# Designs tried in a protein design chat: VH-VL binders against Sensor protein DivL (divL). Part 21

Target 1, 212 residues: Sensor protein DivL (divL), of Caulobacter vibrioides (q9rqq9r547to758)
Amino acid sequence: NVSYELRTPLTTIIGYSELLERADGISERGRNHVAAVRAAATQLARSIDDVLDMAQIDAGEMALEIEDIRVSDLLLNAQERALKDAQLGGVTLAVECEEDVGLIRGDGKRLAQTLDHLVENALRQTPPGGRVTLSARRALGEVRLDVSDTGRGVPFHVQAHIFDRFVGRDRGGPGLGLALVKALVELHGGWVALESEPGNGSTFTCHLPETQ
Short names: E, the ipSAE of ESMFold2; O, the ipSAE of OpenDDE; V2, 0.75 times the mean of E and O plus 0.25 times the DockQ between their complexes.

## First folded at step 18 (VH-VL; framework fv_ustekinumab)

Design r3 (from q3 with heavy chain S103A; at its last look DockQ between E and O 0.83; V2 from the best seeds 0.78)
Fold by ESMFold2, look of step 18:
Structure r3 (fold): chain C 212 residues (1-212), chain A 123 residues (1-123), chain B 107 residues (1-107)
Amino acid sequence: as target 1 above (212 residues)
Amino acid sequence: EVQLVQSGAEVKKPGESLKISCKGSGYSFTDYWIAWVRQMPGKGLDWIGIIYPRDSDTRYSPSFQGQVTMSVDKSITTAYLQWNSLKASDTAMYYCAREGYDATGWYDAFDIWGQGTLVTVSS
Amino acid sequence: DIQMTQSPSSLSASVGDRVTITCRASQSISDYLAWYQQKPEKAPKSLIYAASSLESGVPSRFSGSGSGTDFTLTISSLQPEDFATYYCQQTYSLPYTFGQGTKLEIK
């Protein structure tokens, strides 16, 4: 499909950028330029995937592959995938999961994708010395997945629009990641909430139905 | 390339209406809030308000609430500031500005400014 | 409303001088502070956001510092093109508010 045709050349660009970043025969200025190319290519790859997934959801063509998922494993696997990025950013990444949360019915790939976007957002917002916490609890017929950070928070007027589709990438920002989080959680019959005070971090909560 | 271009200077009488424009180009117009800022002759900067083009979510400074109307036509990437009845005290330079953000977080500054529209209201 | 107070309101300095302008917020605004430069009859230009982050294309002689309520803009070696009026702005919450400005003049 179109995604694979775009990803192959893009992974080649990313791969050669990685090799150049580590090359001995390149100047420090050249190494900085290559790092910028790699960062841009990596972001483009993520944007392509998000656009394609969002388009599939909008067309009603994304069917969830429902299975039994151990919530603690879901969180621990998300932590594992992000450990290097957290360490590079000087951020503590922790998992706190209630013992009685157990299982949820859902699409493991899409829920992992959801957590990865939330963790990426949290790490982006959290300066060195800060903390990102993945947690879960079960209450009143649902499981709640929380991604909490001690970062800069979200300005009050922005909070009303945080899940919008930011299709422009000029100077960064949330992009489509948070919109995709909302869409994926809603496909599971759930909903997403934000609690934040500027300067005092943010908590994103996915409310997932206990049984589907 | 990324720019905000404002309509030209206006000379008006008290009681007249006026609508000035701010056209954005070179970026995704609906992804950024647009602010309006007033500068009285020889004075500092006064924030009038901010509008979100995607859905016209509009927030005014309390001192400007009810005094002006902000609006957007996203199909032509243009923001507007409008008075129904001008006063001599409305004489000022009016700027539009984009609220930016970056990859590390919210940019939280007005990174692109229009050139300004001078409004003169005098008998 | 969060009130922003700049000091000094005006300042005379020579090329090569180190210049410091301060801005105080009436309550904590974390690092949600921006600095702007405005030359006569021109639109303001963004210099610094998030208290200390330089806008692209701004010379490294400009620096910002502070968090909470007290913030500083420093020009380490004043150049002829730096004579302008400087404004701080809190970006913590609406309504946004500006300091009253600091006019930097040659002398």
Scores: ipSAE 0.689, ipTM 0.837, lowest interface PAE 1.3, mean pLDDT 88
Fold by OpenDDE, look of step 18:
Structure r3 (fold): chain C 212 residues (1-212), chain A 123 residues (1-123), chain B 107 residues (1-107)
Amino acid sequence: as target 1 above (212 residues)
Amino acid sequence: EVQLVQSGAEVKKPGESLKISCKGSGYSFTDYWIAWVRQMPGKGLDWIGIIYPRDSDTRYSPSFQGQVTMSVDKSITTAYLQWNSLKASDTAMYYCAREGYDATGWYDAFDIWGQGTLVTVSS
Amino acid sequence: DIQMTQSPSSLSASVGDRVTITCRASQSISDYLAWYQQKPEKAPKSLIYAASSLESGVPSRFSGSGSGTDFTLTISSLQPEDFATYYCQQTYSLPYTFGQGTKLEIK
């Protein structure tokens, strides 16, 4: 398994980097360097996962394991997974789920992955003191999953291309994350959308069918 | 190294056509918008337009709409700006520039610039 | 279109001076403001993006501040290589527009 082969050494690098960050006797500069290594390795791991998943999807080899999923639990679990990062970033992470949203049929793992990417993106774009909100509602024969942020928004001319596959992440750009979100949602028979205004944050929406 | 390299200086007469080029290298060419900027002699910067190399999505300044045409050849990572009929008033330095982004999103600043192409139009 | 007005159009300063250039937008542009430096016969160079973020490789003596309509570029201690023309640019909406420029000359 290529994924495992790549993840193992990265996990090691990340782990030891963390240990070094906590080590006594390391200079401030050294600590910063170690932090940079950790950050780079973490980013690489994420990128590799995205690439591999995308490749699998492109090859038509990703089969969804469909089950009944409680939408509220899906959002709450995503919130829980991202809570630490949100706190570190000084961002409020909230869940707003209507009581009657109920269940959807889908792949729990892949929908969780979808939300994780969206939340991660939202947190990156939201400054301290801001808010990221996960919400869900049932309407018009579909379930909408929204991830909203109070960041600086997306320029209008970029919005149509926001879900494109970006190969270059030299400055920590969107990479494949949003592209993967699109792909995973589409595998569920749904579609994705962006509503955003410069200066007024963004809302990413996953439109998922009620039945699959 | 990330860079944009533009074609050489041009000397033309009014009414002539012209196509200048901007070649990107050192980065994923299709991932970044390319803008064109005009600078007339001794004057400031004028935004002409911007093009997305991936699908050639183009946006022009109203002042330049219909006056110039932007295009891209992805296979050679090159952007173009062309005139069908030059005017004396087109005399200027023309820059191509990459619109950059960071981890927080698209900041829409031009982080990489070509060296410029001087276009002189005179009778 | 959003108009960008820089002030002053020109100024003279000495090495070591603190220099401030202002840029005003005709409407709110949030933090969608960039600053560029251009030296004679050279292409512009990016200094600041998103109003206050320093471009990679730019000396820390450069800083940007502001939001909404009023923005400032500051050079804390002017160096010989800083004498140039500076431009602000709004990146809030198309068409992009630049300030008229500020020429910083040696006193």
Scores: ipSAE 0.842, ipTM 0.923, lowest interface PAE 0.6, mean pLDDT 93
ESMFold2 (binder alone), look of step 18: mean pLDDT 92; pTM 0.941

Design r4 (from q3 with heavy chain G105N; at its last look DockQ between E and O 0.76; V2 from the best seeds 0.77)
Fold by OpenDDE, look of step 18:
Structure r4 (fold): chain C 212 residues (1-212), chain A 123 residues (1-123), chain B 107 residues (1-107)
Amino acid sequence: as target 1 above (212 residues)
Amino acid sequence: EVQLVQSGAEVKKPGESLKISCKGSGYSFTDYWIAWVRQMPGKGLDWIGIIYPRDSDTRYSPSFQGQVTMSVDKSITTAYLQWNSLKASDTAMYYCAREGYDSTNWYDAFDIWGQGTLVTVSS
Amino acid sequence: DIQMTQSPSSLSASVGDRVTITCRASQSISDYLAWYQQKPEKAPKSLIYAASSLESGVPSRFSGSGSGTDFTLTISSLQPEDFATYYCQQTYSLPYTFGQGTKLEIK
């Protein structure tokens, strides 16, 4: 409800900003301004959603709707949702799903949300010509979901804190996105991890139990 | 306005203890690492260490390990650098600086600096 | 530790000149390189991060380039306020290390 009250005008702002960006007769400077407005509104929308979801989780009010989910479909749908952004960024977005992954029990919406945050993060980190890979495998009694990128990686001293809640998003920092990923995965009884080396990209891993 | 404000100049003798401060304001203090940098008179910049205010995760330069101690008081958004026993060679300007980040590059550089604290140690 | 070597240690230039300062790392640091400007009796100021990204509020006449071991800071057209000491810094790994500095003086 509150979310919708905030999302509606933001959607409008974003939509019209996009239209203006494509409009004829607008100066380059004007186009840049409109792009900035769109970007800001989009960021605000994401931030609001993250804050609200996190608050709900903190309050213990987020109940998972558990269902059987085909892992391959989960990855493919995430790829599809992010494809446009990947293309705009000149990044190859690939899915690598092992055949034996099969089904998991979880909340499809929340797992999709998790992947979206990870993919968005990966795309932001990956320069043109790079690659983002969604992968999944079943091993050791769990399903492992990986989002890998060929970006510049994460400094070692930062890695242990990468899933922290960042309230201040100066320069468009990580915000609550990765924190929410952690929270949602943990809500499923799983855990998250980062493997990264400066200069050699990053892999974010969601470890999900086979059975809820 | 995002800023770091450091404590005033110090004049000390060898063997004395000292604790200088760096107060952050205008931003989420716990979200950014704070680094300390030494600059001896007429010399370049020397990285001392870095501390994460959220949980006081600290990393020291090997050259400064055991020589200084970094700490944070989150309640007043203040970082500290302290010596238990000063040496004449500790005479320098000391800067605190915020390690900035963005969505693309994560932690990148020291984007905000304190004005510096001059420490003079002489017998 | 990664050693950072700047060149030259000092140079003289005139307003309007194109100025280039180089920084070399003892090993590859990818693009984990920052540039700072320091004026006398002032704290350093961030200019460039990630080797080529311009810090907010920094004039566009400043630019950074390079990857791996060799990096360059360029001032396309020197302004009076640009006379200062410049430092490079690797942010690839701890401990962070700075170059020795380059003092840019008025010719």
Scores: ipSAE 0.852, ipTM 0.927, lowest interface PAE 0.6, mean pLDDT 94
Fold by ESMFold2, look of step 18:
Structure r4 (fold): chain C 212 residues (1-212), chain A 123 residues (1-123), chain B 107 residues (1-107)
Amino acid sequence: as target 1 above (212 residues)
Amino acid sequence: EVQLVQSGAEVKKPGESLKISCKGSGYSFTDYWIAWVRQMPGKGLDWIGIIYPRDSDTRYSPSFQGQVTMSVDKSITTAYLQWNSLKASDTAMYYCAREGYDSTNWYDAFDIWGQGTLVTVSS
Amino acid sequence: DIQMTQSPSSLSASVGDRVTITCRASQSISDYLAWYQQKPEKAPKSLIYAASSLESGVPSRFSGSGSGTDFTLTISSLQPEDFATYYCQQTYSLPYTFGQGTKLEIK
């Protein structure tokens, strides 16, 4: 189908790029070019997946696979997946979650996807020496998952539209990632919020109902 | 090529209405705020306001609120600035500009400007 | 509203000179400051955003610095095409405001 037809050539490009990066006889300049190709192909594959996931949600065709999920594990796994990128960017990536927050009901794959988009956004916005913190707490009626950064923040008029579906020709902006975060959290019966003081970082909060 | 192309110069009399245009091309028009900026002859730059084409969210400088109207027709990727009744003091160059974004920041400089529309209001 | 005070109002300099233009905000604006160049009868051109980031295609002789309330635009070796009027703009909060401009003239 369309999904398979788009993913197959990208998987091939990514795979051969990985092989070339590890090959003997590749110059350092050649290795840098291959790394750039792999990065671009990986980003394109991600963008295609986001578009397809959003289309499934819009059509009412995405069914969540609800299970019990330990919140601390959810955050620690997200940290592990992003640790290398945080280190390369000179950013401290921390988890602040008490073990007694316990469990939530949700789709583990989709909540992981949600956190990955939020962490990617936070790392992108945070200069070297900064900090990104994953945290959670249980409030009456819901569990709140927070991704906080010490980055540049978001101008107030931009905050009104930050979860929009952006498709631009220039570099920058949230693209579809934050829109997908909103859609996935809403599928869980929750909602997303942003708190930001321009110049003083941002906190994105996913509000997930306990009775899901 | 990302461009903002404005309508041509206007010569008007006090009391007449006017609507000038700013057509965006080469980019996703509804993803970017469009600002309007006034420059009176020999003077500096005055920010009039900014409009978001997707939903027409509009923010005016207090100095211009009620004096002009900004609007958008997103089907033809065009922003407008209009007066119901021009005054001689409206004589100025008017620019539109796009508020840009980059991959590492919620970028907020006006990265693309229209060529300007000279509006002259005299009896 | 945040007032932007630009200094000097005008400046005469020779090709090859190092030029510094200052912009001061009436309150902290973090790094939310842009610099524009405007030549006579032309639209402004963006030079710098986020206080110190160069726009694509802007020569490396231009640099911006500062954070909080005090900002500078520096041209390290003035070229003939750099004679223009320069404006700073705060982009911290609406309404956006510009400095009054600095006219850079050939000496």
Scores: ipSAE 0.681, ipTM 0.841, lowest interface PAE 1.4, mean pLDDT 89
ESMFold2 (binder alone), look of step 18: mean pLDDT 91; pTM 0.935

## First folded at step 19 (VH-VL; framework fv_ustekinumab)

Design t1 (at its last look DockQ between E and O 0.76; V2 from the best seeds 0.74)
Fold by OpenDDE, look of step 19:
Structure t1 (fold): chain C 212 residues (1-212), chain A 121 residues (1-121), chain B 107 residues (1-107)
Amino acid sequence: as target 1 above (212 residues)
Amino acid sequence: EVQLVQSGAEVKKPGESLKISCKGSGYSFTDYWIAWVRQMPGKGLDWIGIIYPRDSDTRYSPSFQGQVTMSVDKSITTAYLQWNSLKASDTAMYYCAREGYGDWYDAFDIWGQGTLVTVSS
Amino acid sequence: DIQMTQSPSSLSASVGDRVTITCRASQSISDYLAWYQQKPEKAPKSLIYAASSLESGVPSRFSGSGSGTDFTLTISSLQPEDFATYYCQQTYSLPYTFGQGTKLEIK
């Protein structure tokens, strides 16, 4: 199991890095180095997960574990996971969930993963003082999940290709994240959309069927 | 090393066809748009168009629409600019450039060395 | 199309001088502006993207500022290798358009 072989040592590196960051008797410089190691390992773990998940999807081997999911909890949990990063970036992270959104049938893990990627992308594109908003609503026989940001937006000619697989992540590009979002949402029988204007931020939308 | 290498200088007569090339290396060729820029002798930079190698999505400047054709061969990571019938006014330096992205395709971060095209009777 | 007006067209300066080049867009382009340097018989080189972000490998004496319609490229202390022609470019919408260029010459 390649996934296990790669994830295990990375988990170890991350774990010990975190412990060292909290340890007494470490110089400031040393602490910074440890933080850098942790950050690098975490990024590597994310990249590996993305590659492996995409490969699994391509092979038609990813099976969804369908359950009832409270949409509000899904958004709140995503907010909680990204809160620290948002704070570090000086970005306000808000959740706006309509009261009647209720439950959806889907894979909780994969939907969480989807939101994580969207939020990560949003935070990366949003300057300090900006806002990222997670929202959900039920309409027209579907549940709509939105991740909106007040960032720089996406150029028009790029929008049609925004969910493509980008191997390179130069200058903070999306990498495989958005491609994976598309793939995971489609596995749920849904579809993804982008609404964006240069200078006026972006809204990524996951359209999920009400019934699976 | 990330680089774009263009084909050599061309000397042509009016009415002749021409196809110049731009080969990318050191990066994922299909991930980045390739733009073409014209620079007439002693003049500024003119954007010709841009092409997405992954699916050959192509956008032309209105000034160059119908005058040139952009294409790519992904198998050899090469972009092309083509004329069916050259004019003397096509005499210029032609650059290919990669549109780099981070905050979404914000500049031409890598440039070819240029191809000089001279058209004279 | 968005017109980019660059000023001045030419500028003479000495080594060590602070140099400022401006670029004005015919409409708001937010921060979608790039700056390039071109030396004779050479391809342009990217200096600044997103109006104020320094390209990798570019000396810190170069800086970009501005948003909306008015933008500035600044060289804090001119070096001998900085004498060249500079171009601004809007990346806000197609077709992409360049300023007419600023030739920076030695005084």
Scores: ipSAE 0.828, ipTM 0.920, lowest interface PAE 0.6, mean pLDDT 93
Fold by ESMFold2, look of step 19:
Structure t1 (fold): chain C 212 residues (1-212), chain A 121 residues (1-121), chain B 107 residues (1-107)
Amino acid sequence: as target 1 above (212 residues)
Amino acid sequence: EVQLVQSGAEVKKPGESLKISCKGSGYSFTDYWIAWVRQMPGKGLDWIGIIYPRDSDTRYSPSFQGQVTMSVDKSITTAYLQWNSLKASDTAMYYCAREGYGDWYDAFDIWGQGTLVTVSS
Amino acid sequence: DIQMTQSPSSLSASVGDRVTITCRASQSISDYLAWYQQKPEKAPKSLIYAASSLESGVPSRFSGSGSGTDFTLTISSLQPEDFATYYCQQTYSLPYTFGQGTKLEIK
């Protein structure tokens, strides 16, 4: 489909960049340049996928594949996927989920995607020595998934717009990822919230109703 | 190239109206706050306010609220600063600036070249 | 409103000197501080954001430090093109506020 056509040249660039990065005879500076190219191409491929997912949602063409999902597994799997990046950034990545939160009905792929964007944002905002915590709780009528960080926080005037598309993308802002989080949670009948004080970290909360 | 290009210098009399412009190019205009900053001759920088072009969310410094109006026209990627009745004390250089919006959410990373406004009888 | 106080208001220095400019906030602003350079009849130019992060294209002789209320801009070895006025700005909360400026002069 359209996703594969846009991604194919980037996969080629990523592949050849990896080969060059490990090749004999390339300088340390050359390896650093190639690693930067690979990282940029990888990020671009992810951005293309996000754009296509948003377009599918906008057209009303994304149908959720609802299943029973164990909330603790959802969080632990998200932690596992991000553990390498957390280690490279010097950030502690923790999961705090009580056994009795149990199951939710949702699309496992899309909820995983949602958590991955939130964790990526949290890690980007959190300097070395900081902490990112994935947690969940069951409140009457809903399950709340939290991604909390001890990072810089979000300026007050920005908070009203943090879920808008392409916010600050030239400067490494959340881009489309937080807008996609909002869209995916809303497809599940839920809503997203931010609690933040500049200088004192952020908590993003996905409110997922039990009756979806 | 990311740029903010401002309208030319103005010479006005007290009581006249004025609207100066700031055109953004080379980036997605609706993704960034645009600020206005005043610099009186020989003085420092005064923050007037900021506007978010996507929905015109507008925040003024208390010192400027009611004194000027900020607005945007998204179709031509242009921000405006407007006075209904100029005073001699409005004589200053006026800059527009884009608020940088990265992982750290701060600093005015792109500035216009400035518009000199002179108000004298 | 958060008041920003720069020190000194002006200074004279020679090429090659190490120069330090300080900025103090009236309350904690974490690391939400920017530094700007302004040459005569030119727009300000961003040097430092987030207290210590260099903007792209800014020479490495510039550095920023500090957190909370006390911040410092340092030029490790002054060059002829560095003679300008420098401003700090808090970006913690609206209304944004600038320091009064520090004019750095040759000699």
Scores: ipSAE 0.633, ipTM 0.821, lowest interface PAE 1.8, mean pLDDT 89
ESMFold2 (binder alone), look of step 19: mean pLDDT 92; pTM 0.940

Design t2 (at its last look DockQ between E and O 0.58; V2 from the best seeds 0.00; counts 0 for: pae E 2.4 > 2)
Fold by ESMFold2, look of step 19:
Structure t2 (fold): chain C 212 residues (1-212), chain A 120 residues (1-120), chain B 107 residues (1-107)
Amino acid sequence: as target 1 above (212 residues)
Amino acid sequence: EVQLVQSGAEVKKPGESLKISCKGSGYSFTDYWIAWVRQMPGKGLDWIGIIYPRDSDTRYSPSFQGQVTMSVDKSITTAYLQWNSLKASDTAMYYCAREGYDWYDAFDIWGQGTLVTVSS
Amino acid sequence: DIQMTQSPSSLSASVGDRVTITCRASQSISDYLAWYQQKPEKAPKSLIYAASSLESGVPSRFSGSGSGTDFTLTISSLQPEDFATYYCQQTYSLPYTFGQGTKLEIK
């Protein structure tokens, strides 16, 4: 109910911003202002959804819709959704997935959401000229999904807490995004890990079991 | 307003105990590391250590390990720096500071400082 | 421990001057460097994080540059309120360490 009350005004703002952006007679400077407003409203709407999803998980009320998912498609679709943002940020966004990785059992919507948060985090942390790579491998009874970046990395003392809620939120960080990644992967019976050295980028790995 | 407010100045003798405080307000206290920094009279800044209020994960500078204790009371959003037995060399200004969390940040908010004077 | 060496220790300048303060790390710290301003009897104030990013509300006459081991704080046109002591700090790894400070005085 609270979700509906928050989304309605945001949908109105996004809708009118889209209409203004496409309107005849608006200047290029005006289009830039409207685009900024639409981007901010869209970001706010997604933040609200993250809060509500996390609350649903905390209450034990999120049920996964398990299906067979081709891992290569999962990664390629995530790349496609983020390609514009990567290009605007001057960052190469690549997919490296062997065909023999095959299928996993999972909720396609929630795994897509998971990858979107990881890619968004990687792009935010990677300066122009850098690289973000989505990859996967099958080993040891599980599928591992990796999101690697060549960005700033994570300070050692922060790494133990990187999946806590609201980490990094004050300077445009993920806030709930990484906490939600952990929660969604754990709902799939998996776990999430970070490998990073400050100044030398980061790799976030989702470990997903082959069977539920 | 986001701020760190520290307890008042202290005048002590060697061997006495002391616990000084740093109260955070205007932000989510458990989401940020709190550092303690010493400044001896006329000298530069020395990092004492840092504590994460959510779980009390505590990291000390090797130079201060075993010399002081950092702690937190989450219910009143307060961090503490404590000595069991003060030395004259502990005379200094002590600051608390909040670490920004964008993985490369400075200490973005500082307390006003607590002057500790230890003399006999 | 990563040692931070500032230069100069003290500097005299006039209002309007361009001022440069340097900081060198004993090993690479990437861009994990902060700059602080401290006035007498006051707490330090954050100016710059990530070597070159200005904190909110810091005047644009302040700028930072550098990566790896060598870093520079520049004040492009010195103002009366800029006379203070400046510290660099590495934020790369614990224990965090500060430079010894640079006192900027009016000439």
Scores: ipSAE 0.553, ipTM 0.805, lowest interface PAE 2.4, mean pLDDT 89
Fold by OpenDDE, look of step 19:
Formats: C-alpha cells, sequence, structure tokens
Structure t2 (fold): chain C 212 residues (1-212), chain A 120 residues (1-120), chain B 107 residues (1-107)
C-alpha cells in the first residue's frame, strides 16, 4: 500500500516535530525551525493524500462507506479543524446550519474531506478581517452545503475551470483540492457549483442527494 | 526555469498568412492561461486575447475578434497566434504571456516577443 | 470595456527621487490591478499584482497602492535601472486593458 508507506514516515515526522515544539531547552529559533518542518510535512501528507485519492477515484476503486451523518456535526467538526488556521489568518470562521437539515446519507470521511478542502481554499483566498461561513440547508430533495468567503473572488473567465486539476501549488492556487471536491461530491451522486464575483468573494456549493 | 520562448522575427507581405509560436517550459503548461499582447512600434500594449491550453477555451478582444486565431498544441506545450491574411497595420511586436496561477498576478511570465513586419 | 488612464504620460526624475505614477479605471476594479515595467527592446516585466502585491524578485523600493478606481505605483528612491516605461493593467474583466503608459526619463 503506497499510501501507508508514505503516510507512516510523515506521521512520525509530524509527531516528533510537535513534541519538539513543546520541549524544554529549545531556542526560539529552533522552535521556529521545528514548526517549519512540521508544517512542511503536514502539507506533504495532504498533497500525497490528494494525489492518491484522485488516482483511486479515477480507477473507480474508491468505495463510499455510507452512513447517517448529522449535517450540523459535519459543519461544526470542519469548523473546529480549521479554527486555528482561521485565527492565524485573522479570518472569522462561522457555521450557519438550519435546524431542520437533520441527517444525510453519505460517507462521513469523504464529506469531511470535501469540507476541509473548501474551507482551506476559502481561508487562503480571504484576507485578514474577512469571513468564511459554512452553511447547510435542505431543499428540493437535496442537502446543500455551502462554503462562502469574503475573499477576492474568482475572475469570470476562470470560473468554469475552477474545479480543474491543477498541478501547481504556488501562491493561492487551488491545486487538486477543488478537483477532489468535485470528484468526491459526484461520487455521492451530487454536483458542485461556484458563485463568485471578482472583489466580492465566493460561494462553493455541494449539492448532495438526500438519499443514496 | 519557467519561461516562454517565442518564434523568430517574421517579414511578410500583405495578404500572406502567418503563424507564430510561443513555447512554455518549466511549469505545468495546461494549468495556466496564455495571453497574447500586441505592441505597435512606439506604442503601448494591446491585449489580443487569452487561451486556456487544457481545453482551448479562447477569449478574444473585440478589436481582434476575427482578425487572428489563437491555438495550442499541448503535446509540445506551445501556443500559436495566426493570421490568414496579413495587413501592413499588423506590423508590431507580439508577446505571449502567462497569466498568474491565482489569476490575480496578471501576466507574470513573458515571452521575448516576435517582431512581425508586413510591407509591400 | 474598462478604460485605464495613467498620469503622467511622461516625467523626468533624478536618481534618488521619489516617483509616483497614477492609474485610474473608468469603473471599480477592486484590487484587480497590475503594474509592469518595460525597457526599450525588451518584454514587459511584472512588478505588482493585486494592486499592492510585489512580484517575486522585484526590489522593495517599488510599491503599489489603491483600490476601486484609483491606483498608485511608487518608487521610493529611483535607481538608474528604473528608467523605463510603466504600464498599469486591469485584470478585473475581459477584455483586459492597459494604461497608455508612463515614460520615466532621466532628468
Amino acid sequence: as target 1 above (212 residues)
Amino acid sequence: EVQLVQSGAEVKKPGESLKISCKGSGYSFTDYWIAWVRQMPGKGLDWIGIIYPRDSDTRYSPSFQGQVTMSVDKSITTAYLQWNSLKASDTAMYYCAREGYDWYDAFDIWGQGTLVTVSS
Amino acid sequence: DIQMTQSPSSLSASVGDRVTITCRASQSISDYLAWYQQKPEKAPKSLIYAASSLESGVPSRFSGSGSGTDFTLTISSLQPEDFATYYCQQTYSLPYTFGQGTKLEIK
């Protein structure tokens, strides 16, 4: 298993980096270096997972583990995972979930992964003082998950291509993240959409069926 | 190194056809839009159009619509600008440029330019 | 189309001077504004993107500011290699449009 072979050493690097960050007797400069190592390893792990997951999907080998998922918990957990990054970026991260959204049938892991990518993208595009909002509602026989941001928005000519697979990861590019979002949502029988205006932020929407 | 390398200078007569090239290297060619810019002698910059190499999504400036054709060959990471019938007024320097990855960079990488001279 | 108007069209300055070039858009373009430098017989070079972000490798003496319709390129202390023509460009919507350029000459 290639994934296991790559993730195991990275997990080790990340783990020990975290321990060193909290260790006594390390200079501030040293701590900064350790933090950089941890961050790099974490990013590498994410990149590897994205590539491998995409490959698995392309091969038709990704099977969803369908269960009942409380949508509100899904959003709250995503918020919790991204809270630190949001704080570091000076961005408010909010959840707005309607009370009647209830449960959805889907793969909890993959939906969490989907939200993580969307939130990460939103945070990357949102300057300090901005806002990222996770929301969900049930309507028209589907559950809609939205990730909205008050960032720079997306130029009109690139919006149709926003979910493409980008290899480059320099600056604020989406990389494979948004492509994976599209793939995972479609795997659930849904579809994704973007509403955006340059200078006026973006809203990424996952349209998921109520039943699988 | 990320770079765009354009084809050499062209000397043509009115009515002739021409196709100039812009080869990208050092980066994922299909991930970035390629724009073409005209600069007439001693004048400013005029945006011609932009093309997405991945699927050849093409957008032209209204001023150049129907006057030129943009295309790409992904297999050799090359973009093209072509004329079916050149005019003397087409005499200019033509640049290709890469639009930045986050689409906020405008044109971060430029070719060295191709000088096109059209005269009788 | 969005019209971009630069001012001045040309100016003379000395090494060490603080130089300011302005660019005005005919409508709001948020921060979708880029600045380029072009030297004779050379391709344009990207200086600033997103109105105020410095391109990699560009000296810190260059800075961009502004939002909406009014933008400014500033060179804090002019160096000999900075004499060139500068262009602004809106990246807000197609068709992309450039300012007419500002030629910075040595006094």
Scores: ipSAE 0.842, ipTM 0.923, lowest interface PAE 0.6, mean pLDDT 94
ESMFold2 (binder alone), look of step 19: mean pLDDT 92; pTM 0.941

